VHH binders against Pleckstrin homology-like domain family B member 1 (PHLDB1). Designs and how they scored, part 11

Target 1, 115 residues: Pleckstrin homology-like domain family B member 1 (PHLDB1), of Homo sapiens (Human) (q86uu1r1256to1370)
Amino acid sequence: SKVCRGYLVKMGGKIKSWKKRWFVFDRLKRTLSYYVDKHETKLKGVIYFQAIEEVYYDHLRSAAKKRFFRFTMVTESPNPALTFCVKTHDRLYYMVAPSAEAMRIWMDVIVTGAE
Below, E stands for the ipSAE of ESMFold2; O stands for the ipSAE of OpenDDE; V2 stands for 0.75 times the mean of E and O plus 0.25 times the DockQ between their complexes.

## First folded at step 8 (VHH; framework vhh_7mjh_2)

Design j03 (from g32 with Y100T K102V Y113G; at its last look DockQ between E and O 0.53; V2 from the best seeds 0.00; counts 0 for: pae E 5.5 > 2)
Fold by OpenDDE, look of step 8:
Structure j03 (fold): chain B 115 residues (1-115), chain A 127 residues (1-127)
Amino acid sequence: as target 1 above (115 residues)
Amino acid sequence: EVQLVESGGGLVQPGGSLRLSCAASGFTFDDYWMSWVRQAPGKGLEWIGRIYSGGSTSYNPSLKSLVTISRDNSKNTLYLQMNSLRAEDTATYYCARELTFVRTDSSGKTTYGMDVWGQGTTVTVSS
């Protein structure tokens, strides 16, 4: 899909609070933008595809780490199982999807866009 | 136990085709990205391509025209279709489960996110 839209809960960069934002994936613009709400009138940030270095499922990566190092990672995520991460050159984004299916969709489109 | 098992390798003539399979067990297959990677004798690992949860694919540009990756979630199986095989395609082929996408570059980071590997299946292309 060229465009994907929906709400995700994102952890703030400076203030480590979790806020619901309206995300817009645009393959043509090569951007992942997020707004205050679905009206897309207040842009809060833009992630450029070329800036994306890593994308991963937070809980799966943590689980893997637990397997190897036998430690438990602490997360402040409201839903660790639905948390995924987008790492750019400048910032690590933590995002929570509303469902497992939504998470898979967002992960796929973001990664395919970043490639 | 989490496991990947490749099969389908063997001897094939130049210009031939081959379909490799990777049987997954011990985890929810459809939740994961899967990749194929190969290693030719005396060479490093080469990423072939990836299939995402939704079925979309990404390929090494140098191999895109020769390979097709697919998956059957009902069978927990990953496939690699290879056509028009050449001698330089001789390698051990691995399937791998991925937890992390890392931007593909000339570095060794391509396999960074791959946490589970099969034992590999060897493909020999020779007349």
Scores: ipSAE 0.697, ipTM 0.859, lowest interface PAE 0.6, mean pLDDT 91
Fold by ESMFold2, look of step 8:
Structure j03 (fold): chain B 115 residues (1-115), chain A 127 residues (1-127)
Amino acid sequence: as target 1 above (115 residues)
Amino acid sequence: EVQLVESGGGLVQPGGSLRLSCAASGFTFDDYWMSWVRQAPGKGLEWIGRIYSGGSTSYNPSLKSLVTISRDNSKNTLYLQMNSLRAEDTATYYCARELTFVRTDSSGKTTYGMDVWGQGTTVTVSS
């Protein structure tokens, strides 16, 4: 698929709280964008494919980074088993999918864009 | 015990087809990215391709026309379909479990995060 759209819950950048965002993966633009809602009128951020360094399931990755300062200041993921991560040059994004299948689809889509 | 067991190797004629299987046990197969890798006699490891947990695939460009990777999550099994086989495809074929995808960094280094390997199955392409 060229485009994938849907709601994910992500950790905020400036204010560390879990926020529902409408994500749009676009292979033609080579972007992963997120908006306030599905109307796509208020862009909140853009992740360019070239900025993506790593994509992984949070629950499979070792908890060796237990003392990440920003993580210890905010509430844990509302569903750790459905949380995946996108590491970019600037930032580590934490995203929670609505189901295990949705998580697998989103991770696959994002990884293939970054490849 | 976490295990990967390849099967389906053997002698095959040039131009023939072969499907390899990789049976996984001891872990939640559905959640892992899986790869096929081969090693021709006297050569280094050659990555064939990857299948992601949701079923998308990525292939070594030099092999893409020859191979198809699939998975059956209900059977915990990974497959490699090979077609139009040539003598140069003679190799030991391995399946491997991956944890993450890592892009090539600015120094040109690509890292494959494969933590569990099978013992391999040998394919010989000869008349």
Scores: ipSAE 0.024, ipTM 0.433, lowest interface PAE 5.5, mean pLDDT 81
ESMFold2 (binder alone), look of step 8: mean pLDDT 79; pTM 0.774

Design j04 (from i03 with S56T V99L T110V; at its last look DockQ between E and O 0.07; V2 from the best seeds 0.00; counts 0 for: pae E 11.6 > 2, placed apart)
Fold by ESMFold2, look of step 8:
Structure j04 (fold): chain B 115 residues (1-115), chain A 127 residues (1-127)
Amino acid sequence: as target 1 above (115 residues)
Amino acid sequence: EVQLVESGGGLVQPGGSLRLSCAASGFTFDDYWMSWVRQAPGKGLEWIGRIYSGGTTSYNPSLKSLVTISRDNSKNTLYLQMNSLRAEDTATYYCARDLKFVRTDSSGKVTYYMDVWGQGTTVTVSS
């Protein structure tokens, strides 16, 4: 319950392609880290809990405010039905889980850890 | 009064470079995601990219090789660097303040929300 580990596919930061990364959620360290693979020898990035603003998979949104404009672009996810988003202060992460149950678990864990 | 004012537009030759600026006032600039959007003559709005409050950028895939967005939080200023300009880059360029959240649907489609817009600055690319 203090640590959650697993593969997620995420959109790359610099090179916009879908990459499989080994994610480690650590409630004690208050980090969501990701590595090239499950051996955890090469760190690719760290998301600090305090930087997380929102975790979501829904189609609901706030009603448009005065002079608001919305733009949509299609990012081709390898599995759109299993894609969720982690919004941080400085980046929007797109994650694809290996199953619906895995997606629910990761979203729940990250949301509760960010509280 | 929240305001955004773009500048730096003008006439530029094909292959040239141009840097646009957006001066922000009336709000805490550091706290907001900011976007650039353009509109070519007779066409709809096209999102260029956004810069998160911490400085990391995200771009429209079709434009990512042509543009660089940066910000200087100490000057309340947003920048758009454009390189290797072509005639099809002729447009009015707007800066916009993002509402600080985003939605991604099951297809991977991302929706952005913007509440404050500048008046725009016009870039014309012609020989």
Scores: ipSAE 0.000, ipTM 0.197, lowest interface PAE 11.6, mean pLDDT 78
Fold by OpenDDE, look of step 8:
Structure j04 (fold): chain B 115 residues (1-115), chain A 127 residues (1-127)
Amino acid sequence: as target 1 above (115 residues)
Amino acid sequence: EVQLVESGGGLVQPGGSLRLSCAASGFTFDDYWMSWVRQAPGKGLEWIGRIYSGGTTSYNPSLKSLVTISRDNSKNTLYLQMNSLRAEDTATYYCARDLKFVRTDSSGKVTYYMDVWGQGTTVTVSS
């Protein structure tokens, strides 16, 4: 699809907390944007397709391992089985989908868009 | 145990068609991208194509007109339909589970890491 919208739970960059964000995939704009909510009034970030270096299912549960860092407020993924990663040059995004189907959809559109 | 098992290979005449199957077990098949890869005798691996979780496909441009990849999630099975087979299509054909998407260089080249492979099924095209 050209556009895909929906909520994902994303781990913060500076503060390693999990926040529900409204994501917008736009194939034509070649962007993955996320907002505070579905009204798309407050943009929180943009991932450009050309900046995407890696996309993978978090099989190794790397997000969960981060909780052992003593001095970093990192929380374990709320659902490791539905966690996938998008890596850019400057940041690694951990994202949790609301369902397995949603995870498949998002991963598919992201990788096919990034190609 | 995670496993992929190819089947359907055999001897076929030039111009013939063949459908290969890949049975997946030991993992949630629906969640994964799957690829077909082949290796001709004395040659390196050649990527044939990929099917994503939702059914979208991507093909090697050199083979696109000759192959169709599909999947039946209800059967945990991946398929490769090949038409108009030629002698140069003689190879061992492998199905593989795609694990990771990686952009490998500044030119935008993409590579997928395949972590699970079948044993392969051999296709021989000969008159």
Scores: ipSAE 0.808, ipTM 0.909, lowest interface PAE 0.4, mean pLDDT 92
ESMFold2 (binder alone), look of step 8: mean pLDDT 80; pTM 0.776

Design j05 (from g32 with Y100T; at its last look DockQ between E and O 0.63; V2 from the best seeds 0.00; counts 0 for: pae E 3.0 > 2)
Fold by ESMFold2, look of step 8:
Structure j05 (fold): chain B 115 residues (1-115), chain A 127 residues (1-127)
Amino acid sequence: as target 1 above (115 residues)
Amino acid sequence: EVQLVESGGGLVQPGGSLRLSCAASGFTFDDYWMSWVRQAPGKGLEWIGRIYSGGSTSYNPSLKSLVTISRDNSKNTLYLQMNSLRAEDTATYYCARELTFKRTDSSGKTTYYMDVWGQGTTVTVSS
């Protein structure tokens, strides 16, 4: 409940490709950090809870917008049904969970941290 | 076909309790956040609360003491337990699939996003 760890695939910031990152949710530090791998030795980024503005199901929200406009990503998500988004003040993160069970867990913990 | 069907509404006396049900079909219920919303006669929609896939809840602060949201994923069913009902709780109650958490903005505005709604069930509190 205090910490949640696991791999998610995310769209890169500078180089627009899907990258596997080790995510660490820490309720005490109030951060969602991500590293190159599970050894947690090379930090790639930090998302502070207070910066999180939205968390949503990408495929449902994208379907709702289809009638008027379309936004094309650099590459398609490896699994659109397992993709969720975290919007901060400065950036939109696209994250792909390895399973439906993992997606439920990650979405729930991130939102309850952000509330 | 994605469908939500509410039931359990009816007439109830002030101070009474009532449990509403929402049967979900046509989607993987376990995977989605769900919410309850109500509309009193002649008034706008009022968000009651949300339940996450793992069972944690978030409530409208003005209603928190009166309601409990729960879900039974094995039966694809969402519940709203209401206690100590008052005349002001007379309304049509809707279940909905909620797509987005969005933080209340700096002006105090909260926006809710739902893509699937039930038909509603009416609760009347006899004064």
Scores: ipSAE 0.255, ipTM 0.720, lowest interface PAE 3.0, mean pLDDT 87
Fold by OpenDDE, look of step 8:
Structure j05 (fold): chain B 115 residues (1-115), chain A 127 residues (1-127)
Amino acid sequence: as target 1 above (115 residues)
Amino acid sequence: EVQLVESGGGLVQPGGSLRLSCAASGFTFDDYWMSWVRQAPGKGLEWIGRIYSGGSTSYNPSLKSLVTISRDNSKNTLYLQMNSLRAEDTATYYCARELTFKRTDSSGKTTYYMDVWGQGTTVTVSS
């Protein structure tokens, strides 16, 4: 789809707390923006597709590395199974979807947008 | 045990069609991106296409018109439909599980990490 909207829980950059934000994927603008709420009046950040370096499911990556690493340096996700990551050149974004289906949808649009 | 098993290969005449299957086991299939890759005799690996966990697809532009990738999560199975087959489509076809999308900004190179591969199924296109 050209545009995808919905809430995701995102880990803060400076303050490592988890906040619910309204995300807007725009394929034409080549941006993933997030706002305080669905009214989209207060922009909190923008991820440009060209800045995306890596995208992955956190739980799958963690599972693959589980035998080697016991501790994480990041604040634990409220739902690891629904957590996915978007890495840009300057920041690693942790995002939690409201459902497995939502997670797959967001991952699809983000990855295909970044390609 | 995590495993991928391809099937459906065989001998087919030029212009024919073939549907390959990849049976997944040992992991939650619907969480993973899956790709098809082939290797012709004496040649390197060629990426065919990908289906994401959400169901969207991406194809090699050179093969897009000839292939369709789909999946049935209820059966833990990945499919590759090939039409209008030609002699140059003769190859061993592999399915692979993917974990990560990664782009290197300095080179512009995009890489997908494929951590699990099937044993492959051979397709021979010949009259």
Scores: ipSAE 0.613, ipTM 0.833, lowest interface PAE 0.8, mean pLDDT 91
ESMFold2 (binder alone), look of step 8: mean pLDDT 79; pTM 0.778

## First folded at step 9 (VHH; framework vhh_7mjh_2)

Design k01 (from j02 with K100T V102K; at its last look DockQ between E and O 0.82; V2 from the best seeds 0.00; counts 0 for: pae E 2.03 > 2)
Fold by ESMFold2, look of step 9:
Order: sequence, then C-alpha cells, then structure tokens
Structure k01 (fold): chain B 115 residues (1-115), chain A 127 residues (1-127)
Amino acid sequence: as target 1 above (115 residues)
Amino acid sequence: EVQLVESGGGLVQPGGSLRLSCAASGFTFDDYWMSWVRQAPGKGLEWIGRIYSGGSTSYNPSLKSLVTISRDNSKNTLYLQMNSLRAEDTATYYCARDITFKRNPSTGKTTYYMDVWGQGTTVTVSS
C-alpha cells in the first residue's frame, strides 16, 4: 500500500516513557511520521526511509540483550510480544502494536519502504 | 518447540522442475517473514528470497527467473517452486524464519537474520 495510518505506542525520546502516537507511513513521500493524534495537527517526529537501518522483532532478536540490559529502560514494554524496533543511525525506536495483525502490517510496510 | 521441516528434495533431470515444502510448527506462522536459503556442497549460503506476512515476495536477482515462493497460512506451509533446473542448482535447501531486516547504509545492500532453520532438503540435478 502507498499509505498506512494507525496508532502505535512508542518509547519517548527525551523522557523515557511509553507514549501513544498516530503514525503515518507514506511510500510516495518516503516518510514515517508521527503525530500526537489522528487529527495530524501536531507533528512529533519524522523518520525518513533512507535513515532506516534495521527493523526487527524485539522479543526474538534481543533475548540475550534483554537479560543483560533490560534495566536500562525507564519501564519494560507493556507488551513484549507485540514490540518491534526501527533503528536509525541516531536512535532506536521501540514500537508496540495494538494487535498481532497490526504488527504484521506495520512490519511489512516499514521494511518494504526501507528496501 | 519452534520447528521447520523441509521436504520434497530429490533427484531431478536438468531442465526439470521441483516444488519444495516447509512445514512450520510451534509458532504463529502467519505473523512472520520467511526465507529460503540454499547451500551448494562446499559453498557458502545463498539467499533465494523471502515472503512477507502479507504474501509479498522479494528475490535474489540472480535467481528470480528460476523460483517462486508462496505460503499457505491455513496449512502452516512455505513453498519453493523451482523450474528450469541446472546442475549448479544442486544444493541443500533450507527454510528459515526471518526476524531482522538490516541495510548497510554505505552500500545499500540488504541483509536479514534468521533465528530458526529447518534441517534442509537435498536437491540433486543430474543425468
């Protein structure tokens, strides 16, 4: 699809707490943007496709990492099985999908956009 | 226990076709990206392609005219259709669960990491 919209919960950048954000994936503009809510009036951040270096299933890849470093987060993910990560050179985004089906869709669109 | 089991390998004549299957168990198959990888005797691993959760595919450009990847989520099964086979396609073929997309920012080259592998099924293309 060209555009995908929906709520995801993400770890904040400055203050490390889980925040609900409205994400907009746009294949034509080649951006993944996020807003305060679905009205799209207050932009909180933009991830350009070219900046995406990794996308992964957090709970499967990072098991050893979590055992050694899980206490570096302010809080653990509210749902580890539905958490995926997007890495850019500046930042690691932790995102929690509202369902397994939503996670499948978001993982697919983000990776195919980054390719 | 998470498990992948390939089947359908065997002897095939040059120019022939073969369909491999990969039976998945112990996880929600629908939720994951899946890949096929092969290894010729004495050689390194060669990525064949992947299929996304929604059914879209991405192929190794050198193999895309030879192969088709599909999945049947109702049977928890991944497939690899191979056509116009040649002796150089002789290899052990593995299915694997993909869990990471990674792109080298300098070269633009994409790699993936697989956390679960099948035992492999051997395809021999020979007269």
Scores: ipSAE 0.387, ipTM 0.734, lowest interface PAE 2.0, mean pLDDT 86
Fold by OpenDDE, look of step 9:
Structure k01 (fold): chain B 115 residues (1-115), chain A 127 residues (1-127)
Amino acid sequence: as target 1 above (115 residues)
Amino acid sequence: EVQLVESGGGLVQPGGSLRLSCAASGFTFDDYWMSWVRQAPGKGLEWIGRIYSGGSTSYNPSLKSLVTISRDNSKNTLYLQMNSLRAEDTATYYCARDITFKRNPSTGKTTYYMDVWGQGTTVTVSS
């Protein structure tokens, strides 16, 4: 798929709150953009594929990190089982999909796009 | 218990075909990317290919024409179809669960980390 669109809940960078955003994956532009809503009138951020360093399931890492970082005030995901992470050079994005199927789709397109 | 079990290996003649299976248990198979890897006698591990959760595939360019990876989520089973087998395809074949995509920002090299492996099934190609 050249383009994938849909809502994800992402954690803020400075303010660690979870907000629903409209995401647009564009394979041709090599970008993952997110907007306030599905009308795509207000751009909130862009993740360039070339900047992506790591993609993983949050629940698999959290089990390992909880052992070492007792004090990371990471606000718990509203749904850990549907949370995946995209790491860039300057930021770690936490994203929650609306369903298991949606999570699979988004992770697949992101990693295949980043390859 | 998380487990992968390969089957279908055996002795085949050059030019023959073989279908390997990998049965998964103990985890939600549908959520995971799965890979096939092989190791020939006296050689290192060689990545064969990967199938993503949605069914899309990626292959080692050197083997792409000879292999097809598929999955049946209803059966929690991963498959590797191999055609036109050669003596150099003799190896132990492993299925593995992928959990992390990583790209080196300096080199651009991509790596997938595999955390679960099967015991392997041996394929011998000989006349």
Scores: ipSAE 0.781, ipTM 0.898, lowest interface PAE 0.5, mean pLDDT 92
ESMFold2 (binder alone), look of step 9: mean pLDDT 84; pTM 0.841

Design k02 (from j02 with V102T; at its last look DockQ between E and O 0.75; V2 from the best seeds 0.00; counts 0 for: pae E 3.5 > 2)
Fold by OpenDDE, look of step 9:
Structure k02 (fold): chain B 115 residues (1-115), chain A 127 residues (1-127)
Amino acid sequence: as target 1 above (115 residues)
Amino acid sequence: EVQLVESGGGLVQPGGSLRLSCAASGFTFDDYWMSWVRQAPGKGLEWIGRIYSGGSTSYNPSLKSLVTISRDNSKNTLYLQMNSLRAEDTATYYCARDIKFTRNPSTGKTTYYMDVWGQGTTVTVSS
């Protein structure tokens, strides 16, 4: 598939809150972009395939544990079982899929795109 | 208990075909990427190929023409179809569960971490 679209809930970088974003995987552009909503009018971020260093299931449920980082509260994942991680050089993305099937699809396209 | 059990190994003549099975239990099989790996006598481990959760596959280029990986999620089973077997294909074949993808930003080298392995099934190709 050249393009994959759908909602994921991701944890914020600075503010460690969970927000629903519209993700667009583009194999040709080699990007994973996310927007405020499905109309794709407001871009919030871009992950380049070449920047991806790791993709994995959150088996240890690191996002499910409430902890403090500096002065920021890290909140637990709304659904640890559907949480996966994408790590770049400068950021670790925690993402929650709306279903097990969706999780499988997103992890597959991201990892194969990053290869 | 998380477990993988390979079966289907045995003695086969050169040019023959063989289908190996890997039965998974103790975890949600559907969610995981699965790999086949083999080890020939006196040699190191060789990655054969991988099947992703959605059913797409990736193969070792040296073996791609000879192998097909598939899965039946309803049976929690991974398969390895091998055709046109050669003496050099003699090895113990393992199935493994993949849990993490990594790419070295400097070298571009990719690595998959496999945390669960079967006991292996032995394939001997001999006339």
Scores: ipSAE 0.796, ipTM 0.903, lowest interface PAE 0.5, mean pLDDT 92
Fold by ESMFold2, look of step 9:
Structure k02 (fold): chain B 115 residues (1-115), chain A 127 residues (1-127)
Amino acid sequence: as target 1 above (115 residues)
Amino acid sequence: EVQLVESGGGLVQPGGSLRLSCAASGFTFDDYWMSWVRQAPGKGLEWIGRIYSGGSTSYNPSLKSLVTISRDNSKNTLYLQMNSLRAEDTATYYCARDIKFTRNPSTGKTTYYMDVWGQGTTVTVSS
């Protein structure tokens, strides 16, 4: 598909807490952008396809980080089974999908954009 | 227990075809990407291709014309169809649960990240 939109929960960049963001995948622009909400008026970040180095399931790493950082909720995934990662040169993004089907769609879409 | 079991290997004449199967158990098959990998005797591993959760595929370019990967999520089964087989396709064929996409444009090195492997099924292409 050319465009995919939806909410994902992600770990913040500067402030390490879980934030709901509206993600927009766009094959024509070759970007994965995210906004404060679905109105797309305040851009919070952009992931360029060419910057994507890895996409993977992070259920084991989220569980380990939950154990290691259990006294700080900013690192614990709200749903480890639905958590996946996108790594770029500069950053590791942790993303939580609202369902297993959404996770499958987003992982497939992001990887096919990066290929 | 997470398990992958390949089947369908055997002896085949040059120009022949085979369909390999991989039965998965102990995990939610639908949620995972799956790959086929082969290893010829005395050689390193060669990635054949990957099938994504939604059924899209990505293939090793040198093998793309010879192979088709499919999955039947209702049967927890991964398939590899091979056609026009040659003696050089003699190898042990593995299915693997593929947990990570990687891209390393700087080195040209391909790194595979598969956490569960089958025991393999042997395909011999010989007269």
Scores: ipSAE 0.209, ipTM 0.609, lowest interface PAE 3.5, mean pLDDT 83
ESMFold2 (binder alone), look of step 9: mean pLDDT 80; pTM 0.779

Design k03 (from j02 with S106E Y113K; at its last look DockQ between E and O 0.41; V2 from the best seeds 0.00; counts 0 for: pae E 5.4 > 2)
Fold by OpenDDE, look of step 9:
Structure k03 (fold): chain B 115 residues (1-115), chain A 127 residues (1-127)
Amino acid sequence: as target 1 above (115 residues)
Amino acid sequence: EVQLVESGGGLVQPGGSLRLSCAASGFTFDDYWMSWVRQAPGKGLEWIGRIYSGGSTSYNPSLKSLVTISRDNSKNTLYLQMNSLRAEDTATYYCARDIKFVRNPETGKTTYKMDVWGQGTTVTVSS
């Protein structure tokens, strides 16, 4: 698939809150972009494929544990079983899929795109 | 208990075909990327290919024309179809569970971390 679109809940970078964002995977552009909503009018961020260093299931590490980043407590994932991670050089993205199937699809397209 | 068990190995003549199976248990098979790896006598491990959760595949370019990886999630089983077997395909074949994609930021090399392996099944190609 050249393009994949859908909602994911991601954790904020500075403010460690979870927000629903509209994600767009574009194999041709080699980008994973996310917007405020499905109309794609307000871009909030872009992850370039070449910047991706790691992709993994979060529940395989330590599900349901409160984590601290520096002096700030990281809010627990709303659904650890559906949480996956994308690590770039400068940021670790936590993302929650709406279903197990959705998680599998997103992880597959991201890693295959990053290869 | 998390477990992978390979089967289907044996003796086959050059030019023959063989289908290996890998039975998974103790984990949600559907969620995981799975790989086939082999080790020939006296040689290191060689990655054969991978199948993703949705069924898409990636292969070692040197083996792509000779192998097909598939999966049946309803049976928790991974398959490796091999055709036109050669003597150099003699090896112990392993299935493995992939858990993490990694790209080296310096070299750009990509790898997958495998955390569960089967005991292996031996394939001998000989006339």
Scores: ipSAE 0.824, ipTM 0.913, lowest interface PAE 0.4, mean pLDDT 93
Fold by ESMFold2, look of step 9:
Structure k03 (fold): chain B 115 residues (1-115), chain A 127 residues (1-127)
Amino acid sequence: as target 1 above (115 residues)
Amino acid sequence: EVQLVESGGGLVQPGGSLRLSCAASGFTFDDYWMSWVRQAPGKGLEWIGRIYSGGSTSYNPSLKSLVTISRDNSKNTLYLQMNSLRAEDTATYYCARDIKFVRNPETGKTTYKMDVWGQGTTVTVSS
């Protein structure tokens, strides 16, 4: 309810490649943090809830190849149908969930936690 | 071309039931979240509910006891089952393809954005 944990594959910030990260959503701290692995010993980044502007899934990339769509990524997602995005004022995060249900759960907790 | 077409609307008596259909074409239906939305005459839009690509649902709390959303991916069709209909349920009913939710920075409130809409099907609940 207050915490959600799990692996997601995300596009890296510095090195633009897809990386598996352990994500921790914490409603009390109002953060979405990610670590190297589930032991949570090496923090790789933090997304503060107040910085989140939009959350959306990336089906437009997979459904349309039109030149004018805005959701095109530089490096193609390993699974576009399971890719969702978290837009902050500083960065656009691309994340791949392990299943459609996991994607729904993560997007739901992130949106409701950011309210 | 991406298209959504609703059907199944009509005249029904109070207390009756009705199932609406939404035929989808021009996109990979299985991968998209879908919503039903309605608009009563002279009123604003009211979100009814959403079905996710994995089949789970979320409903407007005010309507959850009256409606059931389902999908048949083999037929590219979205359904809205409505029961115990009342005169206030008279409206045009739309299916829509969900793509994102947007946080209002002033209020922190989140809304959902739908990029493709059907033309609607009209339900009239009257004796």
Scores: ipSAE 0.078, ipTM 0.420, lowest interface PAE 5.4, mean pLDDT 81
ESMFold2 (binder alone), look of step 9: mean pLDDT 80; pTM 0.779

